# Designs tried in a protein design chat: VHH binders against Protein BPS1, chloroplastic (BPS1). Part 29

Target 1, 306 residues: Protein BPS1, chloroplastic (BPS1), of Arabidopsis thaliana (Mouse-ear cress) (q9lmm6)
Amino acid sequence: ASSISKLVPKEKSDILTVSWMKQAMESLCETHNGIKTLITDLELPVSDWEDKWVDVYLDISVKLLDLCNAFSSELTRLNQGHLLLQFALHNLEANSPQNLSKAQSSLDSWKQHIVSKNPRIENCRAILSSLVQTLNLPKVKNSAKGKVLMRALYGVKVKTLYISGVFAAAFSGSSQNLMYLTVSNELPWAQSFMEVQNTMNAEIKNIFLSDGLTVLKELEAVASGVKKLYPAIQQGSIDPISLQPLKDSVTELSNGIDLVSKEVDCFFKILLSGRDTLLENLRSMGASTLQATSPKKAAGKNYRGF
Below, E stands for the ipSAE of ESMFold2; O stands for the ipSAE of OpenDDE; V2 stands for 0.75 times the mean of E and O plus 0.25 times the DockQ between their complexes.

## First folded at step 18 (VHH; framework vhh_surovatamig_d1)

Design w4 (from v4 with K52N; at its last read DockQ between E and O 0.77; V2 from the best seeds 0.00; counts 0 for: pae E 2.3 > 2)
Fold by OpenDDE, fold request of step 19:
Structure w4 (fold): chain B 306 residues (1-306), chain A 119 residues (1-119)
Amino acid sequence: as target 1 above (306 residues)
Amino acid sequence: EVQLVESGGGLVQPGGSLRLSCAASGFTFSSYWMHWVRQAPGKGLEWVATINQDGSEKDYVASVKGRFTISRDNAKKSLYLQMNSLRAEDTAVYYCARGPDWSGWFDYRGQGTLVTVSS
């Protein structure tokens, strides 16, 4: 419950910032690591898992890896766009008519790049929808430890889906990716989650109603800075002082992207490691069962041929 | 198939020199602008140098100006980066990139070569 409440920034204006995204992804890393710890603490070996639990874990984990890959691809795309901004700023600083023309071309290319769609991000909706369809609290019979585990996994799934939905919405520029999850009222944290979700989603929707090029705050700041410079570029004279706001915005965006990328990579590794551990355990169990069923080769009676 | 293959990276001491090469294939090399970009550990991509189709125009990021020289041999379909007076902050994977125009946009990038500057 406390973990979910931390998703609400102190200032509403901090929603859909790179800083918020970093923190949200970091929180996911912590949450998923916490599940690993829980599994260890419960002393519930995979051999004691119901097949259903294994299937749920494997299904969720692979889909989350796909989401991570989509997010990484978008961050990489944004990073590539940053090169155009660097080149533009370089030419703007030179302040010759030819350099200004080059800078304008770079900025135009950047705008086109930023508004282009990423197919991997577009596919996030399908992945998220699939996960939501299977968002059920499993009924566990005759295993107290199993019940604890399943409830924990359910909570993690809810949190992960919501944050991933926000990421997908932010990167796609579409509010359609925003999740409205329904959580069982039997869970003590359900009400708190619903309140957080409602508060966050209301603000996110307001951001989407804005006339900006993008909903990501730092990216929009760059876009706004570029827009403000266009008249001066066209007039053929730029005051060096007037470039500073754009320089600052570009730097902030770049640094933010780097930080978010790092956290997404961390999350990817956590998911992969968890999945690999489970699969390794399953393989080892299968091998042990095959060894047990291998009939002891009957000791061939050495017929000593008289 | 378009290919860009970087080479010449390695370990060098501060103040040292390296020459990077990029071998291009699968396209008309002389029709494209070429770029060097780099990525330091944990950082995003950074533009380093640009050269036009015939080599008559060259440009550099401020931090490498006077130390690095970009050149090309269209007959050999090769791009070069002479790096002198190397610094620790030059440590990065260096990529050769193909640019269709003077906007700084690139549509293809190589696998990169690692340059490590360390005492």
Scores: ipSAE 0.739, ipTM 0.907, lowest interface PAE 0.7, mean pLDDT 91
Fold by ESMFold2, look of step 18:
Structure w4 (fold): chain B 306 residues (1-306), chain A 119 residues (1-119)
Amino acid sequence: as target 1 above (306 residues)
Amino acid sequence: EVQLVESGGGLVQPGGSLRLSCAASGFTFSSYWMHWVRQAPGKGLEWVATINQDGSEKDYVASVKGRFTISRDNAKKSLYLQMNSLRAEDTAVYYCARGPDWSGWFDYRGQGTLVTVSS
């Protein structure tokens, strides 16, 4: 549960920042890679898994991949909005009446863009609800190693669901996606997780009550800078040195979105790799009773045709 | 169906030149602003150049002004980017994009063509 406590940032103002989101996703990548190591250390190959574990794993993994695609879609949408900011800054520096009119139009379009809904993010609530409905600690009989694995997977699932819920809430601008998970009391980390969840959710709800245009800190910094410039734009004169704070916030936002996007892609690849490995093992298990005369191609196996 | 197909990318030495082309189909090409936007590896989109419907208005990001020229041929439904005096920082995938106005915003873009500027 130590990694869960680390999710609470030192500064509460860092909650719902793109920087925090990058760190949270990085933590998920490390956690999911750790399961692969655990399987190897336990010497518990997929061939020893009960069928219901396989079915649950495959269903969960596809839903997590769908969440990653939704998050990547939103990050791409925000990235495209950066074109409006770039063009606006270009015209603010030129500082003629015609250029200021173009800049205002681009900034107005950017504001409309960042508050618009992404249909893929709107679908995350259904995906998360489905995952919560299957959140249980399965009983494992006749396998101490299986029990260790299932308890570890349960913890990974809880962490992943909570972080994904925070991402969905942040991207949707709606606290309806915020997760209030109940976890098994049997596990020693359960109390620590519940304390982290309560702390984080309280602060996140306070952010949703704020007067900001958006709940993401780096986006709100840009929006605030834009709002401060509007009177000068309307009056037809911009002091060129007053643009630097907005330029800095735009750069910070762009860099932060790039970093989160890389970590979401990393997480997607880890999930896909784990899924591919399981499917390959299942194909080999089904094929293990076949003689090597079948037209079949797999790493480390002979391919045989006619 | 709207289609934008870029071509003309490749490997070039610093100081060299390339000409990018974009073939448009499935829409009234002459009714749209056209843009070039680019994306360096691992980075976000960057606006490069914009041209209005009849080619009478053009604009460029400061880093390429004087080196790049955007043009269009409405009869051939084609957009072009002449890139001269290329620099390492111009390395990116270049996208042909259509939009409603001067802003570099697009509602459709092509698959892109890779330009690599390296010794």
Scores: ipSAE 0.579, ipTM 0.858, lowest interface PAE 1.9, mean pLDDT 83
ESMFold2 (binder alone), look of step 18: mean pLDDT 89; pTM 0.896
OpenDDE, look of step 18: ipSAE 0.515; ipTM 0.839
ESMFold2, fold request of step 19: ipSAE 0.492, 0.548, 0.516; ipTM 0.819, 0.847, 0.833
ESMFold2 (binder alone), fold request of step 19: mean pLDDT 89, 89, 89; pTM 0.903, 0.904, 0.903
OpenDDE, fold request of step 19: ipSAE 0.699, 0.514; ipTM 0.890, 0.796
ESMFold2, last read: ipSAE 0.520, 0.481, 0.505; ipTM 0.834, 0.820, 0.827
ESMFold2 (binder alone), last read: mean pLDDT 89, 89, 89; pTM 0.903, 0.904, 0.904
OpenDDE, last read: ipSAE 0.733, 0.717, 0.727; ipTM 0.904, 0.897, 0.900

Design w5 (from v4 with D101E; at its last look DockQ between E and O 0.62; V2 from the best seeds 0.00; counts 0 for: pae E 3.6 > 2, framework grips)
Fold by ESMFold2, look of step 18:
Structure w5 (fold): chain B 306 residues (1-306), chain A 119 residues (1-119)
Amino acid sequence: as target 1 above (306 residues)
Amino acid sequence: EVQLVESGGGLVQPGGSLRLSCAASGFTFSSYWMHWVRQAPGKGLEWVATIKQDGSEKDYVASVKGRFTISRDNAKKSLYLQMNSLRAEDTAVYYCARGPEWSGWFDYRGQGTLVTVSS
């Protein structure tokens, strides 16, 4: 099966888990690294690229970097909320009336923190809309290698845009960021992508319809555990054995957020590196073009620059 | 405006001791609860210790109780963390943070000081 089909987990309940988000981002990192290999295998130097491809690539890459910054901002915000969970668990374990009062205060603050909106995530809709408007399969003139490259880049762009849209929808808690991408039927992977998108979008929409505090399943597990403990907290007595499920869910959430954050940072760096490499090749192309206009035999002989 | 400047980090062997300091400026230091939080490589923030405005109440995460001591000097606008019996797991960037209450929630933190416990 194709790389895109691996995004559909074996269990539909694993969609929008933090574990799935880590795997999706890992897949993006591998996909973008693979473009470097394709370019060298095709022996298609940047000098053969049309200027419009370069301009589109640079614009898209900036927007993807902006999305990564928004995602990292949200992951940081969630991580800061973990301080409140840590304080609450510390006080729940002490299990005295004054400690339970402190725990309740921390949990109330955590719930308010989790439902608050992140302005950078709210802005992702505009960025994604702009990226959808530039999603085109360019026509390639008289170059079999160029056609292969542009088709591969289009596929990478579709995959990246879809996954970014799912991340934005998950972090915002709003299905308004969930996209339905239409792709060119010319491409052999198009049907497979549409099947993945239909499967994923259907389950994601079901998750948005569920009655919960958040759509991220590990975060919702913590929220559910907190809700189950509130009556005992308010009564001033906690059975210590009843804390273990909440502790486990908090640990799982924290570890998962750390792993996703690492992969988002990795993806950001891959985008930056690809952008820098392209810009450096364009400057080398300018220098090489100057040499190519010189007469053969010796560089620079019989060439008069101005 | 508000500044918190941590110092005293460095490389230390397991079992060793280190004292972190935080110089505060640009706000009324004595009006705030102060905290130490840390971030191990590749991990999120972890609360370490908290001290009340007047120093009368202190609290610590379980993993450092008995080994770390938080203190403050309101006249010098300084926060301290005495770290004894250091372990490899204490390796982290340590941040001085201020907040309105004991919960460890903070609105400002410094740039941090690196503590490495190795060898």
Scores: ipSAE 0.322, ipTM 0.733, lowest interface PAE 3.6, mean pLDDT 81
Fold by OpenDDE, look of step 18:
Structure w5 (fold): chain B 306 residues (1-306), chain A 119 residues (1-119)
Amino acid sequence: as target 1 above (306 residues)
Amino acid sequence: EVQLVESGGGLVQPGGSLRLSCAASGFTFSSYWMHWVRQAPGKGLEWVATIKQDGSEKDYVASVKGRFTISRDNAKKSLYLQMNSLRAEDTAVYYCARGPEWSGWFDYRGQGTLVTVSS
């Protein structure tokens, strides 16, 4: 319950910032590490797992890896845009007619780049929808440990889906990816989650109603800075001092993107590691079963033929 | 398939020199502007240097100007970055990147090579 509340930034204005995104992804990393720890602490060997538990874990993990890849691709795309901005700034600093022309071209390219769609991000909707369709709390009979595990996995799935939806919405510039999850009322944290979701979604929707180029605040700051410089570029003269706000915004965006990227990578690794561990355990179980079914070589009764 | 493979990175002391190489394949190397970009720990990507198709035009980020030299060999499909007077702040993964023109965006990057400048 406490982990969900942490998703709400202290300041509402921090929603859909790269800083918030970093923190959100970091929180996912922690959450997923926590579930691994829980699995270990439960001392519930994979051999004791019901097939449905394994299926739930494997399904979630694969789809989350796909989401991570999509997010990583978008961050890479944004980084590419950042390079255009840096190049533009470089030319703006030179402040010659030729350099200003180059700068303008780069900025125009940047604008076009930023408004372009990433097909991987567009595909996130399908992945998220698939995960939501299977968002249920499995009933576990005759296993207290199993019940704990399933509840934990359910919670992790809910949190992950919600955050992933926010990411997908932010990156796509479409609120259609924003998730409205219904959580089982059997869980003590359900009400808290619903409140958080409602609060956050309301704010996110408000951001989407804005007239900005993008919903990411740092990216919008860059866009605004660029817009402010266009008249001077067109006039053929740039005051070096006037570039500083844009430089700062570009730097902030770049650093933020890097931090988010690192957390996404971390999350990817965590997911992959968890999946690999499970698969390895399953493999080992299979091998043991095969060994057990290997017919004991019948001790050749030396029929001493009299 | 387009490939850019960087090499030449390593550990060097401040004031030292390194030469990075990038081997290009899978495209007409001589038709593209080529670039070096870098990413320092905890920082975003930074443009470092650019070279025209025929090598007649070069440009550098201010922080490396006078210390770094970008060059290319179109026959060998190779891009180079001579780095002299290296500083701690030059520590980064360096990437070779291609672009269609000076003002265009970079459409492909290599895996990078790590340069560490440390005493």
Scores: ipSAE 0.144, ipTM 0.627, lowest interface PAE 2.4, mean pLDDT 88
ESMFold2 (binder alone), look of step 18: mean pLDDT 85; pTM 0.866

Design w6 (from v4 with G99A; at its last fold request DockQ between E and O 0.81; V2 from the best seeds 0.00; counts 0 for: pae E 2.7 > 2)
Fold by OpenDDE, fold request of step 19:
Structure w6 (fold): chain B 306 residues (1-306), chain A 119 residues (1-119)
Amino acid sequence: as target 1 above (306 residues)
Amino acid sequence: EVQLVESGGGLVQPGGSLRLSCAASGFTFSSYWMHWVRQAPGKGLEWVATIKQDGSEKDYVASVKGRFTISRDNAKKSLYLQMNSLRAEDTAVYYCARAPDWSGWFDYRGQGTLVTVSS
């Protein structure tokens, strides 16, 4: 519950910033690591898992990996766009007619690049929809530990799905990716989540109503800076001092993208590691069943932790 | 299929030199601007150098100016980057990139070659 409330920034203006995105992704990393810890603490080896629990974990994890890849691809795309900005600034500093022409071309290309669609991000909607369709709290009978695990996984799924929806919306420039999740009222944190979701979504919708080139604040700052310089570029005279705001914005964007990328990579690794651990345990179990025709040596099933 | 294959990367001491090569295939090499770009660990892409189709125009990022030299051989469909006086800050994966125009945009890049500058 406390983890979900942290998604709401202190300032509403911080929503859909690279800083917020970094924090949100970091929170997901922590949440998923927490699940690994929980599994360990529960002392619930994979051999004691019901097949349905395994299926739930594997289904969720693979789809989340796909989302991570989509986000990474978009961050890479944005980073490539940053190259155009670097080149533009370089030519603007030279301040010759030819260099200004090149700079303008670079900035035009950048604008075109930023408004272009990423097919991987567009595909996020389908992945998110699939996850929503299976957003059910499984009923667990006759396993107290199993019940705890399923509830935890459900919570993680809800949080991850919501944040991923926000990312997909931000990267696509479409509010259609924004999730409105319904959480089971049996869970004590359900009301808190719904409140957070409502608050966040309301603000995000307001951002989407803006006439900007993009909904990402730092990216929009760059766009605004570029817009302000266009008249001077066209007139063939640029004051070097006038470039500083754009330089600062470009630097801030670049640094922010790097930080978000790092957190997305971290999240990807966490998911992959968890999945690999589970699959390895399953494989080892299959091998033991074939050996179980040989006498019961109590081989201490070293269940590698998630 | 368009291919760009970088080579020449490796470990070098500060103050040392390396020459990177890029072999192009699958397109008319002489019709394109070419770039070198680099990516340091944990950082975004950085433009390094640009060369015009006929080699008559060259440009460099300020941090490498005077140390790096970009060149091309259109007959061999090859791009080169001579790197002198290497610094720790030059540590990065270096990519050859095809540029359809003078905007700095590239539409294709290679897999890159790692340059590590360390004592």
Scores: ipSAE 0.828, ipTM 0.940, lowest interface PAE 0.6, mean pLDDT 91
Fold by ESMFold2, fold request of step 19:
Structure w6 (fold): chain B 306 residues (1-306), chain A 119 residues (1-119)
Amino acid sequence: as target 1 above (306 residues)
Amino acid sequence: EVQLVESGGGLVQPGGSLRLSCAASGFTFSSYWMHWVRQAPGKGLEWVATIKQDGSEKDYVASVKGRFTISRDNAKKSLYLQMNSLRAEDTAVYYCARAPDWSGWFDYRGQGTLVTVSS
């Protein structure tokens, strides 16, 4: 049974919610961990891999780590902007003219902050394009087990690339990162993936056509609540009961950002652990095979982040 | 180079007290509003307290008001947070943050100091 169909939420309005993003990242974690199980079941340790398979794995994993860092940087940026919301709510509750003026300034800054571009998210397009250029089903000769492994890794790459494209589109606020991947129909899961992609992309495009400030449901709920309060703020008096919907949406947003951040961090750790294990196995093999060398430049320990 | 170095964190029992310090360097400390912000495990940043450049205005999140006191010494380029009546919910990494104004925004923060409130 295909796990990709689980990514389609029961309600179409739940696409591009933090709940969906958490579930999607959990699915990626399970998929990537499943490769370890497959390698064991095939009895195909890294020592039996062709050099080209190792190079493909290392290149893909570096780019996926870069995407995780970009996603984490955006979540951190949103988290810092959340301080503006907290301060604004504090002043709205105090409800004096000077406090309302402070709240309006903080809310204005928050609106400008959430629409500002994140250079690391803008760079995701280049990373995704590079991954798409290398998206192919490699031909494997002389190894039935190698063929199974390469087909599985191709499927993992397709799923990861699509989900990462959706995340990049959501965080950038631009549908230009939304991908349409063409996959070989000779693979058993190909039809299921194409159906999921068609369903998801159609709904995501509808969300981008809406007149909201952002496409993330929880973030847009806060933006909508802020917009509704502006007339009362400028009139100098806030009904405390009218403030509660904004407070609720800010809490929901904060909790959602925390959950997605946790799953992105977990996915990063899974990728890094898999990369480090491969490199350690190669170092051990090199020591036992009379100083065989490996290409160090592609290793995750040369990865640079903020 | 702007530097903010927090200290004074540690393990404390519920109901106890801690005093956090932040040593500032590399900028004109007296020209900036300062914040304390905190981050509980697995959570985002939470604004805790704010103090004006001259110390004349202070503000606190409701959950710590009456228990925490922010202060500054511009001659020593230092920011402080006295934390009394600590609760398990106060467990977090506490950051000293420099701000251009009162608004909750900051442009620099330190590496933080861990406060753990547990029996």
Scores: ipSAE 0.458, ipTM 0.809, lowest interface PAE 2.7, mean pLDDT 81
ESMFold2, look of step 18: ipSAE 0.412; ipTM 0.781
ESMFold2 (binder alone), look of step 18: mean pLDDT 84; pTM 0.855
OpenDDE, look of step 18: ipSAE 0.736; ipTM 0.907
ESMFold2, fold request of step 19: ipSAE 0.428, 0.357; ipTM 0.790, 0.759
ESMFold2 (binder alone), fold request of step 19: mean pLDDT 85, 85, 85; pTM 0.860, 0.860, 0.862
OpenDDE, fold request of step 19: ipSAE 0.821, 0.823; ipTM 0.939, 0.940

## First folded at step 19 (VHH; framework vhh_surovatamig_d1)

Design x1 (from w4 with G99A; at its last look DockQ between E and O 0.81; V2 from the best seeds 0.00; counts 0 for: pae E 3.1 > 2, framework grips)
Fold by OpenDDE, look of step 19:
Structure x1 (fold): chain B 306 residues (1-306), chain A 119 residues (1-119)
Amino acid sequence: as target 1 above (306 residues)
Amino acid sequence: EVQLVESGGGLVQPGGSLRLSCAASGFTFSSYWMHWVRQAPGKGLEWVATINQDGSEKDYVASVKGRFTISRDNAKKSLYLQMNSLRAEDTAVYYCARAPDWSGWFDYRGQGTLVTVSS
């Protein structure tokens, strides 16, 4: 419950900032690591798992890896756009007519780049939808430990799905990716989650109603800065002092993207490690079963012939 | 198929020099601007240098100006980056990138070559 509440920033204006995104992804990393710890603490060997538990884990984890790849691709795309900004700023600083012309071209290309769609991000909707369709709390019979595990996995799935939906919405510029999840009221944290979701989604929707180029705040700040400089560029002269706000915004965006990228990579590795561990355990179980079926070599009774 | 293959990276001491090469194939090399870009560990891409189609125009990021020299040989379909007075902060994977225009945008880049500057 406490983990979910942390998704709400102190300031509503921090929603869809790169800082918030970094924190949200970091929280996912922590949450998923916590599940690994829980599995260990429960002393519930994979051999005792129902096949359905294994299947659920493997299905969810591979889809989450796909989402991570989509997010990573978008961050890479944004980073590529950042090169245009770097080049633009470089030419703006030179402040010659030719350099200003080049800078304008760079900025125009940047705008076009930013509004372009990423097909991997567009595909996130399908992945998210598939995960939502299977968002059920499994019934576990005759295993107290299994029940604890399934509840934990359900919670992690809900949290991950919601955050991933926010990322997909932010990166796509479409509120259609925003998730409205229904959580089982049997869970003590269900009410808290619903409140968080309602609060966050309301704010996110308001952001989408804005007339900006993008819904990411730091990216929008850059766009705004660029817009303010266009008249001076067209006039053929730029005051160097007037470039500083844009420089600052570009730096902030770049740093933020790097941090979010790092956390996404971390999350990706956590998911891979979890899958690898499970698969290794499954393989070892198969080997043990084969050893058990190996006929005990009948100890040849040395019939000492009388 | 468009190909860009970087080479010449390695370990070098501070103050040392390296020469990077990029072999281009699968397109009309002389029709494109070319860039060197780099990526330091945990950082985004950074533009380093650019050269126009015939090599008459060159430009550099401020941090490498006076130390690095970009050049091209259109007959050999090759791009070069001479790096002198290398610094620790120059440590990165260096990529050759094809640019269709002077905007700074590239549509293709190589696999990169690692440059490590360390004592």
Scores: ipSAE 0.822, ipTM 0.936, lowest interface PAE 0.6, mean pLDDT 91
Fold by ESMFold2, look of step 19:
Structure x1 (fold): chain B 306 residues (1-306), chain A 119 residues (1-119)
Amino acid sequence: as target 1 above (306 residues)
Amino acid sequence: EVQLVESGGGLVQPGGSLRLSCAASGFTFSSYWMHWVRQAPGKGLEWVATINQDGSEKDYVASVKGRFTISRDNAKKSLYLQMNSLRAEDTAVYYCARAPDWSGWFDYRGQGTLVTVSS
């Protein structure tokens, strides 16, 4: 759809940045809130929903919550690496041989920390694969409003799956998590999505071919700054002015991680709220179904009609 | 089974004092370095102070040096942070954190205790 086109950054260097990830997650939050508004505007009674679509929705949403938990776990892991950087910078400023040795140990630990694998991120591939296997545009029985809803939900699922795949690829450092979705050509936005996916995937693949410690740009900036500083650390003397670029990149990374974490938490809350709302609707539908199967008291009911 | 439980947070006026405590259980407390770290609203974690196994070595972030004092009581399995001359910028959730080696890297953190410094 047109909102996914807004995810294409103006510059190639802005792909796989923490700033872009924040924007992408913001877009998911808006999209999922929008679908709840659409449901309300269509005025669909809960009884018009097929049981099969409800089961699919609940399965999808729990898997999306699992993805959010995996992403939050990785963001927390990266944030703990920030503490290692803070400790290192503190010792670099003290600038004695023992402080520089301690700083080098902290920086070595940080590098080891950021390249280690997160089992929860490794599991994202399985979750995403299972979601792709249920990606279809179901036919809606006897409801024009239901057809509009199903087409919108399909679009939301496609967008969410693609963005989640990019997040999983970025966090895992593996292009194997990058998805190549095939969507129904019947939908007016299908060609636009395929063009965005082709553009983004090609550029993301190029970034994975780059020679760096990590594919996340803000992390790589810190790693580069650390690498530049190592010769001075070995010589036992650090120019305090030469530390400022590293300090700036560490601050930028920390701020970016905080912003993405906030948006992932927002998305988690939207998904959870949507599940709670649907489950309450199902309880009301169940109660209405029981009431509807009871014989009506035709005699004695006050009808307003013709 | 490792547990770290912080307490002693609260509301205090600028210039005031608070003493934070951390009760440790599920591990040999005296074998570990300990940290205090904090998280201001909307911000990431910030290292505040560190203390080695027997309390002979302590270090502090520059912004709290001279105002905060880290200490430990290995018999009570407790870590402390005495915070004096508090400023609005010290407002944060404070966490007790365990470090597994002599280099001071942490592997466990408590639930935190909120410190609010405002008029």
Scores: ipSAE 0.377, ipTM 0.766, lowest interface PAE 3.1, mean pLDDT 80
ESMFold2 (binder alone), look of step 19: mean pLDDT 85; pTM 0.869

